# Ledger of designs, part 7: VHH binders against Jerky protein homolog-like (JRKL)

Target 1, 218 residues: Jerky protein homolog-like (JRKL), of Homo sapiens (Human) (q9y4a0r168to385)
Amino acid sequence: LQPEQIYNADETGLFWKCLPSRISVIKGKCTVPGHKSIEERVTIMCCANATGLHKLKLCVVGKAKKPRSFKSTDTLNLPVSYFSQKGAWMDLSIFRQWFDKIFVPQVREYLRSKGLQEKAVLLLDNSPTHPNENVLRSDDGQIFAKYLPPNVASLIQPSDQGVIATMKRNYRAGLLQNNLEEGNDLKSFWKKLTLLDALYEIAMAWNLVKPVTISRAW
Key: E = the ipSAE of ESMFold2; O = the ipSAE of OpenDDE; V2 = 0.75 times the mean of E and O plus 0.25 times the DockQ between their complexes.

## First folded at step 1 (VHH)

Design z3 (framework vhh_7z1x_3)
Fold by ESMFold2-Fast, scan of step 1:
Structure z3 (fold): chain B 218 residues (1-218), chain A 123 residues (1-123)
Amino acid sequence: as target 1 above (218 residues)
Amino acid sequence: QVQLVETGGGLVQPGGSLRLSCTASGFTFSDYWMNWVRQAPGKGLEWLSGISSGGDTTSYADSVKGRFTISRDNAKNTLYLQMNSLQPDDTAVYFCARESFLYGDSEYTFDYWGQGTQVTVSS
């Protein structure tokens, strides 16, 4: 398999109304600004090929099926693939739906556009949110998932965190820039921030992750 | 190699109590926020509780607040979850998870998970 045919997906949680990241405990005592609210949390899944040249649309799992902020926006026009789950966590059903309806078709289109055989592997860790690998296979068997052994997964995990870290830094920078441009104070900005605003911002943050950042994680 | 190992799961009657432990190795335990997360049969993951690196700050999901208590012993590299007044809907696999250092204390970003321990609440 060519690097274009090798994909990796990784999940992370995001408190989309979270304040900018703080300095580590090395620079002082860690202070938490309040309790964690499940209603302000989403799960984000990033997926890209080994070259970093094909980044899939972000998969986002939120709590509400029809968030109030979506009222004037068609879900088909969202900058992310949005799913809902009571705890805003990825589950086996959502992962399988994403694989069948989004991953497989998007990978086929990309490989066809590059004149490559429509064959690919999706490398996954052994997270409890991931279905059995026998279930994650296209009808023709050409696009399929493989679970990384624990020893291999542990070696890759720090590099994968680099990609996620870059995206989250881009997200926070974008939110700060939007606040500056709107002329709101920080406190008022965070109170007004909607889930729809966050979805556009995280999609932009993902788009800003450079191919070389992704390819170096491999 | 980073390892998190959960113990203390088992079968318990409704109204009973159980204490879970998570033993950490391969990293400086006292530098990280630690969390408990569960997955009930046929359902997604649910965050339950988090504790700061020094143990001075804790947070809980509404579903377990007042019934569960998170604590840690940094000298023993061990995280605990004391579960009281257990209900049948507390039946789940319980996971220990390390919070990512880079994103600070308020983010739900986990970089390492244990294999989980089964808790069954049944009469």
Scores: ipSAE 0.000, ipTM 0.208, lowest interface PAE 13.0, mean pLDDT 76

Design z4 (framework vhh_7z1x_3)
Fold by ESMFold2-Fast, scan of step 1:
Structure z4 (fold): chain B 218 residues (1-218), chain A 121 residues (1-121)
Amino acid sequence: as target 1 above (218 residues)
Amino acid sequence: QVQLVETGGGLVQPGGSLRLSCTASGFTFSEYSMNWVRQAPGKGLEWLSGISYTGSDTSYADSVKGRFTISRDNAKNTLYLQMNSLQPDDTAVYFCATLPYWRESGYLDYWGQGTQVTVSS
């Protein structure tokens, strides 16, 4: 397989209405002091190929099926692939739907555009929220997932700390820039920030992650 | 080089009208859906309207439905937003954008620089 045909996906939690210092505190205490802030949490999945030149649209899992901030928005044009789950966690059904409806079609189209065989592997850790490997295959068997042993996964998961950390840094910087450009104080900005605002900002943050950042992580 | 350029913003009185234009270059405009998004002072981004690549399908946010009309001219690579019955709370920077949208080579996420609309007496 060429590097264009090798993909990795990784999940992370985002407290979308938190400053960096607060994120550190909440992550250490998310089951106790972060009780109220859990409503401001989503799960984000990043997926890209080994060259970093193909980044998939972010998958976001939120708690609400119909967030209030989405009332006036065409959900078909959201900047992310949005799913809902009561705990805002990735589950087997959502992962399978993302794989079948988003990952496989987008990878196939990308490889076709590059004149490569429509064959690809998605390298994953063996998370309990990931479906059985046999279920994660395209109808023709050419695009499929493969679970990495724990010792190998820790060495070659490119969306680990570096890529995800860069995206989160871009997200926070983007929020601060928008606040500065509007002339609002930080406290007022955070009070007014909606989930929809956060979805646009995180999509932009992901787009700003450079191909070299992803490829160097491999 | 991808470029989206908004024009047509400015100062208008309540009840007035404005027509925004967005000229696209550096990509095949006729193959992509387009959107209008705004950001009011001290507020987040609000999606307003979207239009399919052929212009056959349009959608609107409840806040602007019946007052704003989105349209496009693929021969001129131009997107439009006709804004009628403007209210002070329509004061915002208006952006044209592709937003992340899946296409053959991945998703397209291009935004213009924005144009200021101020509704005030």
Scores: ipSAE 0.000, ipTM 0.112, lowest interface PAE 19.1, mean pLDDT 74

Design z5 (framework vhh_7z1x_3)
Fold by ESMFold2-Fast, scan of step 1:
Structure z5 (fold): chain B 218 residues (1-218), chain A 122 residues (1-122)
Amino acid sequence: as target 1 above (218 residues)
Amino acid sequence: QVQLVETGGGLVQPGGSLRLSCTASGFPFSDYAMNWVRQAPGKGLEWLSGISGSGDYTSYADSVKGRFTISRDNAKNTLYLQMNSLQPDDTAVYFCAREWGDSYFEPTYDYWGQGTQVTVSS
């Protein structure tokens, strides 16, 4: 397979209403280790091919099917592919829906646009939220997932750590810029921040990750 | 220089109990949140429990809440996991992990122990 046909996806959680530690007011306990706030947490999944030239729209899992901050926004016009789950966690059903309804069609369209065979592999870590490898396959068998072997060394230094780290840095920089534009009172800024605002900011952060950053991770 | 070493694993019957320990060295232990994570055969990593550097705050995965208790002794640089009412599906390699995370994102783990095997079988 060519680099255009090799994809990788990685997940992280975003506590979108978490305040910086020095000025945090306890509301969702965002600074407590392993603490998950259903109201303040979403799951983010980024996916791109080995060249970095095809980045898929971020997949986001939130709690509410139609959050109040989405009131005036068509879900098709969101900057992310949004799914809902009661705990805002990626689960087997949502991952399979994303694979079948978003990943396979978008990869097929991209490869067709490049004059390449519509054949691709999605490389994944061995996460419990990922379906069995055998069920993550297109009807024609040409687009399929493969799990990377789990080991302690890879977990400490994962191959795509730089991509996620860059996206996180971009997100923090964007939030700081918005704070400067709306005033220097960090508490006031965070109180006004909506989920929709956070989704636009994280989508921008993902879009700012350069192809060379992604390709170097391979 | 940073090291995390787990002990206390072994074979136990369903309904039994085990206490895992993780001894830390090479860093100021009380400044870091610590976590327990497990990996069952052929499956991915599952986060189980976390504890703040001070020990004042703890959190648990729903699968172990009420059965497992995390604690730490900062004077001994040691993290503990008390496991009660063990079930066959608790069979896994158990890791302790030092937390390094952003305020805005899921905590990441920068150092891991080698793991200790827990087998729940009759």
Scores: ipSAE 0.028, ipTM 0.414, lowest interface PAE 6.2, mean pLDDT 77

Design z6 (framework vhh_7z1x_3)
Fold by ESMFold2-Fast, scan of step 1:
Structure z6 (fold): chain B 218 residues (1-218), chain A 123 residues (1-123)
Amino acid sequence: as target 1 above (218 residues)
Amino acid sequence: QVQLVETGGGLVQPGGSLRLSCTASGFTFSNYDMNWVRQAPGKGLEWLSGISESGGYTSYADSVKGRFTISRDNAKNTLYLQMNSLQPDDTAVYFCARSYTLEFGSDYWFDPWGQGTQVTVSS
């Protein structure tokens, strides 16, 4: 398999409704006013190939099936692949749906565009949210998941942390810029921030992660 | 489904004690470092304490060192926080959190998180 055909996915939690500041951007911290709720938390999954040149649309799991901020927006027109789950975390059903409906079709399109065989492997860590690998296969068997042995996974994961950390820093920096541009106090900004706003901001944050940052993680 | 459930919060007088519990399900609890974090009204998130997967190593924030004790029971998939000498500024929602990966650095992000348990210290 060529590097273009080798993919990795990693999950992280995000409290999307936070107050940005120059200090929080520099220190990698978020300030959240009041009680944290599941409604303020999402799960994000990042997926890219070994070259870093193909970054899949972010997978986001939130609490609400149709958040009020979405209004009449078709979920297919969101900047992310959105799923809902009561706790706002990944589960077996959502992971399988993402694999079948999003990962496999997008990988095929990318490989076809590059003149490569439509064959790919998705390398995953063992996780309670990941289905048995025998169900993570395309109908033709050419695109499939493979779980990394624990000793191999531990060698790769420290580098993968850099990708997630970079995306989260980009997200916080984007929130800070938006807050400064609006000229509002921090509470007014926080109250006005919607999940839809956050989804656009995190999608931009992911897009700003450079291919070299991703390829170095391998 | 990965789940963390915090219990044991409530109203307590200054100088009092509370014991918080966090019950984990949906993952191998003994494979993860566990943490307690809190958020006071109008303030940011504050990390309080962490415990290694085996329970052999613990760490505490300066604000709670000597007053709070973290412990775990891997057979029961439960994390504990014993809080003594509680002060009004300990009023907060308390969360338990699994360390997402071996993460060292400026990003102190933990996943998954529970819904939290409210602790109010007031006369």
Scores: ipSAE 0.000, ipTM 0.113, lowest interface PAE 18.3, mean pLDDT 75

Design z7 (framework vhh_7z1x_3)
Fold by ESMFold2-Fast, scan of step 1:
Structure z7 (fold): chain B 218 residues (1-218), chain A 122 residues (1-122)
Amino acid sequence: as target 1 above (218 residues)
Amino acid sequence: QVQLVETGGGLVQPGGSLRLSCTASGFTFSSYEMNWVRQAPGKGLEWLSGISSSGSTISYADSVKGRFTISRDNAKNTLYLQMNSLQPDDTAVYFCAKGEDYWLSTDYMDVWGQGTQVTVSS
């Protein structure tokens, strides 16, 4: 398989609406007083090929089937592939739906556009939310998932060059810019921020991740 | 070697109590947020509770507020979950999980235990 045919998907959680404390800002962290609201939390999944030249639309799992902030927006017109789950967590059903309805068709189209064989592997970690690898196969068997053993997975590297870290940094920078453009103080900005606003911002953050950043992560 | 090991699960009657423990090794336990997450049969993961590295900030899901208490002992590298007033719908595999360390509040877990089964039934 060529690098264009090798994909990886990684999940992360995001509290898209929180106010940083003084101490957390100094430490590069953000805190939420009291409880973690499920409505302020989403699961994000990033997927790209080894060259970094094919980035799939972000997969986002939120709590509500149709959040109020979506208004009349068709889910097909969202900047992300949106799914809902009571806890805003990835589950076996959503992962399989994303694989069958989004990953497989988009990978085929990309490989066809590049004149490559429509064959690909999706490399995944062994998360409890991921289906058994025998169910993650296209009908013709050409596109399939494979789980990495824990001992061959990438070393845990808290680096600024990491794909997810870069995306979250881009998200933070975009939110700060929006706050400045609104002319609001930080507190009023966070109160006005909607899930739809966050989805557009995180999609932009993902699009800003350079192919070199992704390819270096391999 | 990085690992989390849960103990304390079992069969309990409705209204009963259980205390779960999670022992950590292979990383600096006192530097990370720790979490409890559960998975009922055929369902997705549900985050239950989180505790900051120092133990000063604690959060709970609405489904367990007032019934469950999270705590940690950094000297013993151990996380606890005291579960009271258990109900049949609390039946699940309970996982201890380490939070990742990234900017902007996140509860994504990068290290998981194998889980411990809790069954609430007559």
Scores: ipSAE 0.000, ipTM 0.239, lowest interface PAE 10.8, mean pLDDT 76

Design z8 (framework vhh_7z1x_3)
Fold by ESMFold2-Fast, scan of step 1:
Structure z8 (fold): chain B 218 residues (1-218), chain A 121 residues (1-121)
Amino acid sequence: as target 1 above (218 residues)
Amino acid sequence: QVQLVETGGGLVQPGGSLRLSCTASGFTFSDYGMNWVRQAPGKGLEWLSGIWSDSGSTSYADSVKGRFTISRDNAKNTLYLQMNSLQPDDTAVYFCARHEYSSGWDYLDYWGQGTQVTVSS
């Protein structure tokens, strides 16, 4: 397989309603006031090919099927592929739905647009939320998932480098920039921040991750 | 203070069985995924199995599929690993680990001290 046919997906949690400051943004951190609500937590999944030139729309799992902030926005017009789960965690059913309904069709369209064979592999870690490899396969068997052995370095220390860390830094920087542009103090901005606002910010943060950052991660 | 304590290791003959337990304290156990990881003498860490809190979904490494079963009792804050058909190459220190935020490996944030399993005749 060519690099265009090799994909990787990584999941991370995000407390999207956090109080940013210049210092915390510079350090890649975000302060969270006292109590973390499950409604302020989502799961984000990033997926891209080895060249970094094909980034899939972010997959986001939140608690509510139709969050209150979505009143004026059609779910189909969201900047992310949104799913709901009571704990806001990825589960086997959502991962399988994403694979079958989003990943496989979009990968086929991309490869077709490039004049490449519609054959691809999705490389995944051995997570309890990922289905058996036999389930993660297209009907024609040409697009399928493979589990990678765990990396010993990844098991013993959190990575503060790489694609997910870059995306989260971009998200926090975007929150600070919006606060400055609206002329609000941090607490006023915090009170007004909705899940819909956060979804637009994280989608922008993902778009700002450069192809070279993704390709270097391989 | 988060604590994970493994018990149930020991010496067993090839073909035998053992059940490992991991008792958790200092956090809401039912909110977190839990994993079993082992380290054989002179080798690196090997992930064996995970169980997630949201649906009780489980995953296994190919080396242990069909032989090992992961389970949990959220009322007792306890994680289990039932090990059957043990082989000499299952000899290792077995660790219980908590999974926070991400389904990925970068977020195994708390580990127990490990329990020794030795498979020998």
Scores: ipSAE 0.000, ipTM 0.187, lowest interface PAE 13.1, mean pLDDT 75

Design z9 (framework vhh_7z1x_3)
Fold by ESMFold2-Fast, scan of step 1:
Structure z9 (fold): chain B 218 residues (1-218), chain A 124 residues (1-124)
Amino acid sequence: as target 1 above (218 residues)
Amino acid sequence: QVQLVETGGGLVQPGGSLRLSCTASGFTFSTYAMNWVRQAPGKGLEWLSGISYSGGSTSYADSVKGRFTISRDNAKNTLYLQMNSLQPDDTAVYFCATEPSYDILTGYSEFDYWGQGTQVTVSS
């Protein structure tokens, strides 16, 4: 398989509703004083091919099936592939749905656009939330997942952290810029920030990750 | 479940001392750098001090340098802040927070957690 046909996906948590402060900007972290940020957590999954030239739409798992901030916005028109789960955690069902409905179709379209065979592998580390690899196959068997051996997975995990860290840094920078543009104090900004706002910011943050940053992680 | 519990706050006279404790559970405390931050009434968060996972390195904000001392006991999963020469301006809610052992430049961790805070009031 060529680098364009080799994909990797990795998951991370994001506490999206944080009060922007000097400490958050300097340290690259965002917190809500006196409030448990766990209630405002989502799971994000990043997926891209080895060249970094094909980045899939971010997969986001939140608690609510249709958050109030999504009012008048169809879930299909979101800048991310949104799924809901009571604890905002990735589970076997959501991973399988993302693979079948999002990953396989988008990979086929990309490879077709490049004049390449519609054949690809999704490399995954072992996780209880990932289905058995025999289940993660396209109907024609050409696009499939394969689990990395434990020793191989440990060798590449540090590189994946760099991509995720860059995306989260871009997200925090975007939030700061919005706060500055609106002329809001920190309290007003915090109260106004919605999940929909966060989804647009994180999608932009992912889009700003350069192909070379992703390809160097391989 | 990750949990951080701050204790040791209270009312103290100017010039007095307090020792804050933060007890951690639900994660491997000894692998995380730890921080103390505070929030005064009507103000934003202020970072005060940080300590490496081993306790070998510490850092302080200029406002507290020489007056506050951060320390940790990994065997007890506990973080401390010794506060001396307290001033009325030190009145705030004090929080302990985790920080990943990753590069300082990235500063991102899915395990960044904060406690509920403990109130410190410095007043005559």
Scores: ipSAE 0.000, ipTM 0.097, lowest interface PAE 19.9, mean pLDDT 73

## First folded at step 2 (VHH)

Design p5a (from p5 with E26G; framework vhh_podentamig1; at its last look DockQ between E and O 0.01; V2 from the best seeds 0.00; counts 0 for: pae E 7.6 > 2, unsure alone 58.5 < 65, grease 27.4 > 24.2, SAP .694 > .668, placed apart)
Fold by ESMFold2-Fast, scan of step 4:
Structure p5a (fold): chain B 218 residues (1-218), chain A 119 residues (1-119)
Amino acid sequence: as target 1 above (218 residues)
Amino acid sequence: EVQLVESGGGLVQPGRSLTLSCAASGSIFSSYYYGWYRQAPGKQRELVAAISGGSTLYADSVKGRFTISRDNAKNSIYLQMNSLRPEDTALYYCARLEWGSDYYSFDYWGQGTQVTVSS
């Protein structure tokens, strides 16, 4: 397989109204400047190939069911692939839907555009939220997931933490820039910040992660 | 208060370029999210590109081909479309999401501008 055909996906939690140094994980509580005890959380999944040249649209799992403003006909208007789950945690059903409906089709389109064989492997950690390896396979068997043993994964799987940290840093920088541009004080800013704002900011933060940052994580 | 009006669409052959413009009736702000959206007949509307501050975002299908930009002095948002494909045929429209909004305000942004890519 070429590097273009090798993908990695990793999940992280984001308290989208909290700065990292202000987060209290006790009972999922967040502390933000000017407002105490906000529990606003999403799960984000990043996926890219080994070259870093193909970054998939972020997968975001939040508590909020699609708001009235997010009509079913407007699903593709979101800057992320959004799923709703009571605890804002990834689950087996959501992961499988993302794999079948988003990952496989987008990987095929990308490889076809590059004149490469439509064959790819998705390297994953062995998490309870990830379906059995046998289920994560395209109909023709050419695109499939593979779980790496923990000891082997640490040696050959990309350092997802560096990529995720860069994305979160970009997210925080974007929020601060928008606060300054609006001329609002920090308290008003955090109180006004909505999930929709966070979805746009995190998508833009992901877009800012350079291909070289991803490829060097190998 | 601010109305966005799209223009610049037309009929072009595959492989050609086209620039769309979105003119605002009032000031635009760097902190706001501005996006280009498209809808082909019988298909769902989809986000094509978005811009806020110095950051941009593109749909996978247009990455490397389309560029979104903003000119605050001219109160305008642009979409430069290169290497156009028949699959890019759609009605294109721009939209704004103000900071702190939990909804899209689409009602007043006009009828869009038609892009047709065909020989």
Scores: ipSAE 0.423, ipTM 0.756, lowest interface PAE 2.8, mean pLDDT 77
Fold by OpenDDE, look of step 2:
Structure p5a (fold): chain B 218 residues (1-218), chain A 119 residues (1-119)
Amino acid sequence: as target 1 above (218 residues)
Amino acid sequence: EVQLVESGGGLVQPGRSLTLSCAASGSIFSSYYYGWYRQAPGKQRELVAAISGGSTLYADSVKGRFTISRDNAKNSIYLQMNSLRPEDTALYYCARLEWGSDYYSFDYWGQGTQVTVSS
């Protein structure tokens, strides 16, 4: 397999309704006055190939099936693939759906566009939220998931964390920039920030991650 | 700094039950995600169960046998372990997820409590 045909996915939690403030940084806590942090948490899954040139849309798991901020927006038009789970966890069902309906088709399309064989492997770490390898396989068997051995996973994990860290930095920077542009006080900004806003911002943050950052993680 | 203190571990025979407890410091207990991890000798640390609000997540190896729960009034997380097996022998850790944390890497850990299942 070529690097273009090798993918990795990793999950991270994000309290999306949180801006770094001098107070929050000092206390090491990110709290929004009047809100429970747990309600403003999502799970984000990043997926890209070894070259970093193909980044899938972020997979985001939120708590609400139909967030209020989505009332006028079709979920299909979101800059991310949105799923819902009561605890905003990635679970086996969501992952399988993502694999079958999003990962496989998008990877096929990408490889086809590059003139490569429509064969690919998704490398995953061992997680209770990941289905058995046997059920993560395309209909033709050419695209499949493989779990990394613990020893290898430990080597890759720091690099994955670097990618995620970069994305989160971009996200925070983006939000701060937005706040500055709006000229609103920080409190007002917190009150107005919606999940939809956050999803657009995190999508942008992901887009700003450079391919070299991803490729170096391998 | 947040402190997590586990208790309830011990030596039990296969098929028996054990309940682990985790007491968390802090005033905003209900706002966080919590989880139980375990590490057996020579093995990697693995997520056993996690809880967000009332929603729970379990490793396949413990589904149907273990139950994670919380008591906000006591700032405590619990792990009810039923039908214990020798394979469940490990040091069990309580963990809390913070802002910006990796989904499977919690920011705060307890000291751990030993669970040994042996005939």
Scores: ipSAE 0.021, ipTM 0.506, lowest interface PAE 4.3, mean pLDDT 85
Fold by ESMFold2, look of step 2:
Structure p5a (fold): chain B 218 residues (1-218), chain A 119 residues (1-119)
Amino acid sequence: as target 1 above (218 residues)
Amino acid sequence: EVQLVESGGGLVQPGRSLTLSCAASGSIFSSYYYGWYRQAPGKQRELVAAISGGSTLYADSVKGRFTISRDNAKNSIYLQMNSLRPEDTALYYCARLEWGSDYYSFDYWGQGTQVTVSS
């Protein structure tokens, strides 16, 4: 298997409606200047191949089944793959749906476009939110997941080694830039921010992560 | 009311380039999201590229070939399409998302401009 055919995914929480505060983030809450605590969180999952040339559409799990800022007919137009879950947590069902309906088809299309065999492996850590390895296979068995031993997973998981941190920095920088360009005061800006705005901004933040940043993490 | 008018479509040979333009009737601001979407025959509309400030986003199928840009002074958004392929054949729409919108993925849509890549 070539590096183009080797993928990794990992997940993180994002408090999308606030600027980061180290103390507030540690407590699981966000604080902004002159504002009450805002506790809206989503889970995001990044997935890319070892070269970083194929970054999959972000997977985002939020609490709202139909956020006020979009309708069911809009899901194909989103810059992310959005799922809903009671606590905004990744779970076994969502991960399996993502693998079957998002990961496998996008990987096949990418590999076809590069003239490579449609064969790939998704390297994962062991997590209670990940299904058993045996159920994570494409129908032809050529695209499948493999769980890393714990002693190996900590050494070679690119998303845990700084890629996610870079994406989050890009997200917050983009929000700050938009705030300055809009010309609103800080309080008005944060009141206007919707989940839809955040989804576009985090997708743009993911796009800013360069392939070399991903490949060097391997 | 903002109106968006796309132009620059046409019939081109594979491997050639086109530049699509989207003219807005009102001022455009860098904090708004602007996007290009396309709809091929028999398919749903899909995102091609989006821009906000200096940040951009591209669909996997067009990365490295297409470039979105904007010119606030000209009230225009552009899509530079290089190395065109037959699968890029579609009706291309320009769209704007107003910051804080609750209603649709984008608030304003143009009528579209046809791009056909053949021969």
Scores: ipSAE 0.035, ipTM 0.540, lowest interface PAE 7.6, mean pLDDT 74
ESMFold2 (binder alone), look of step 2: mean pLDDT 76; pTM 0.773

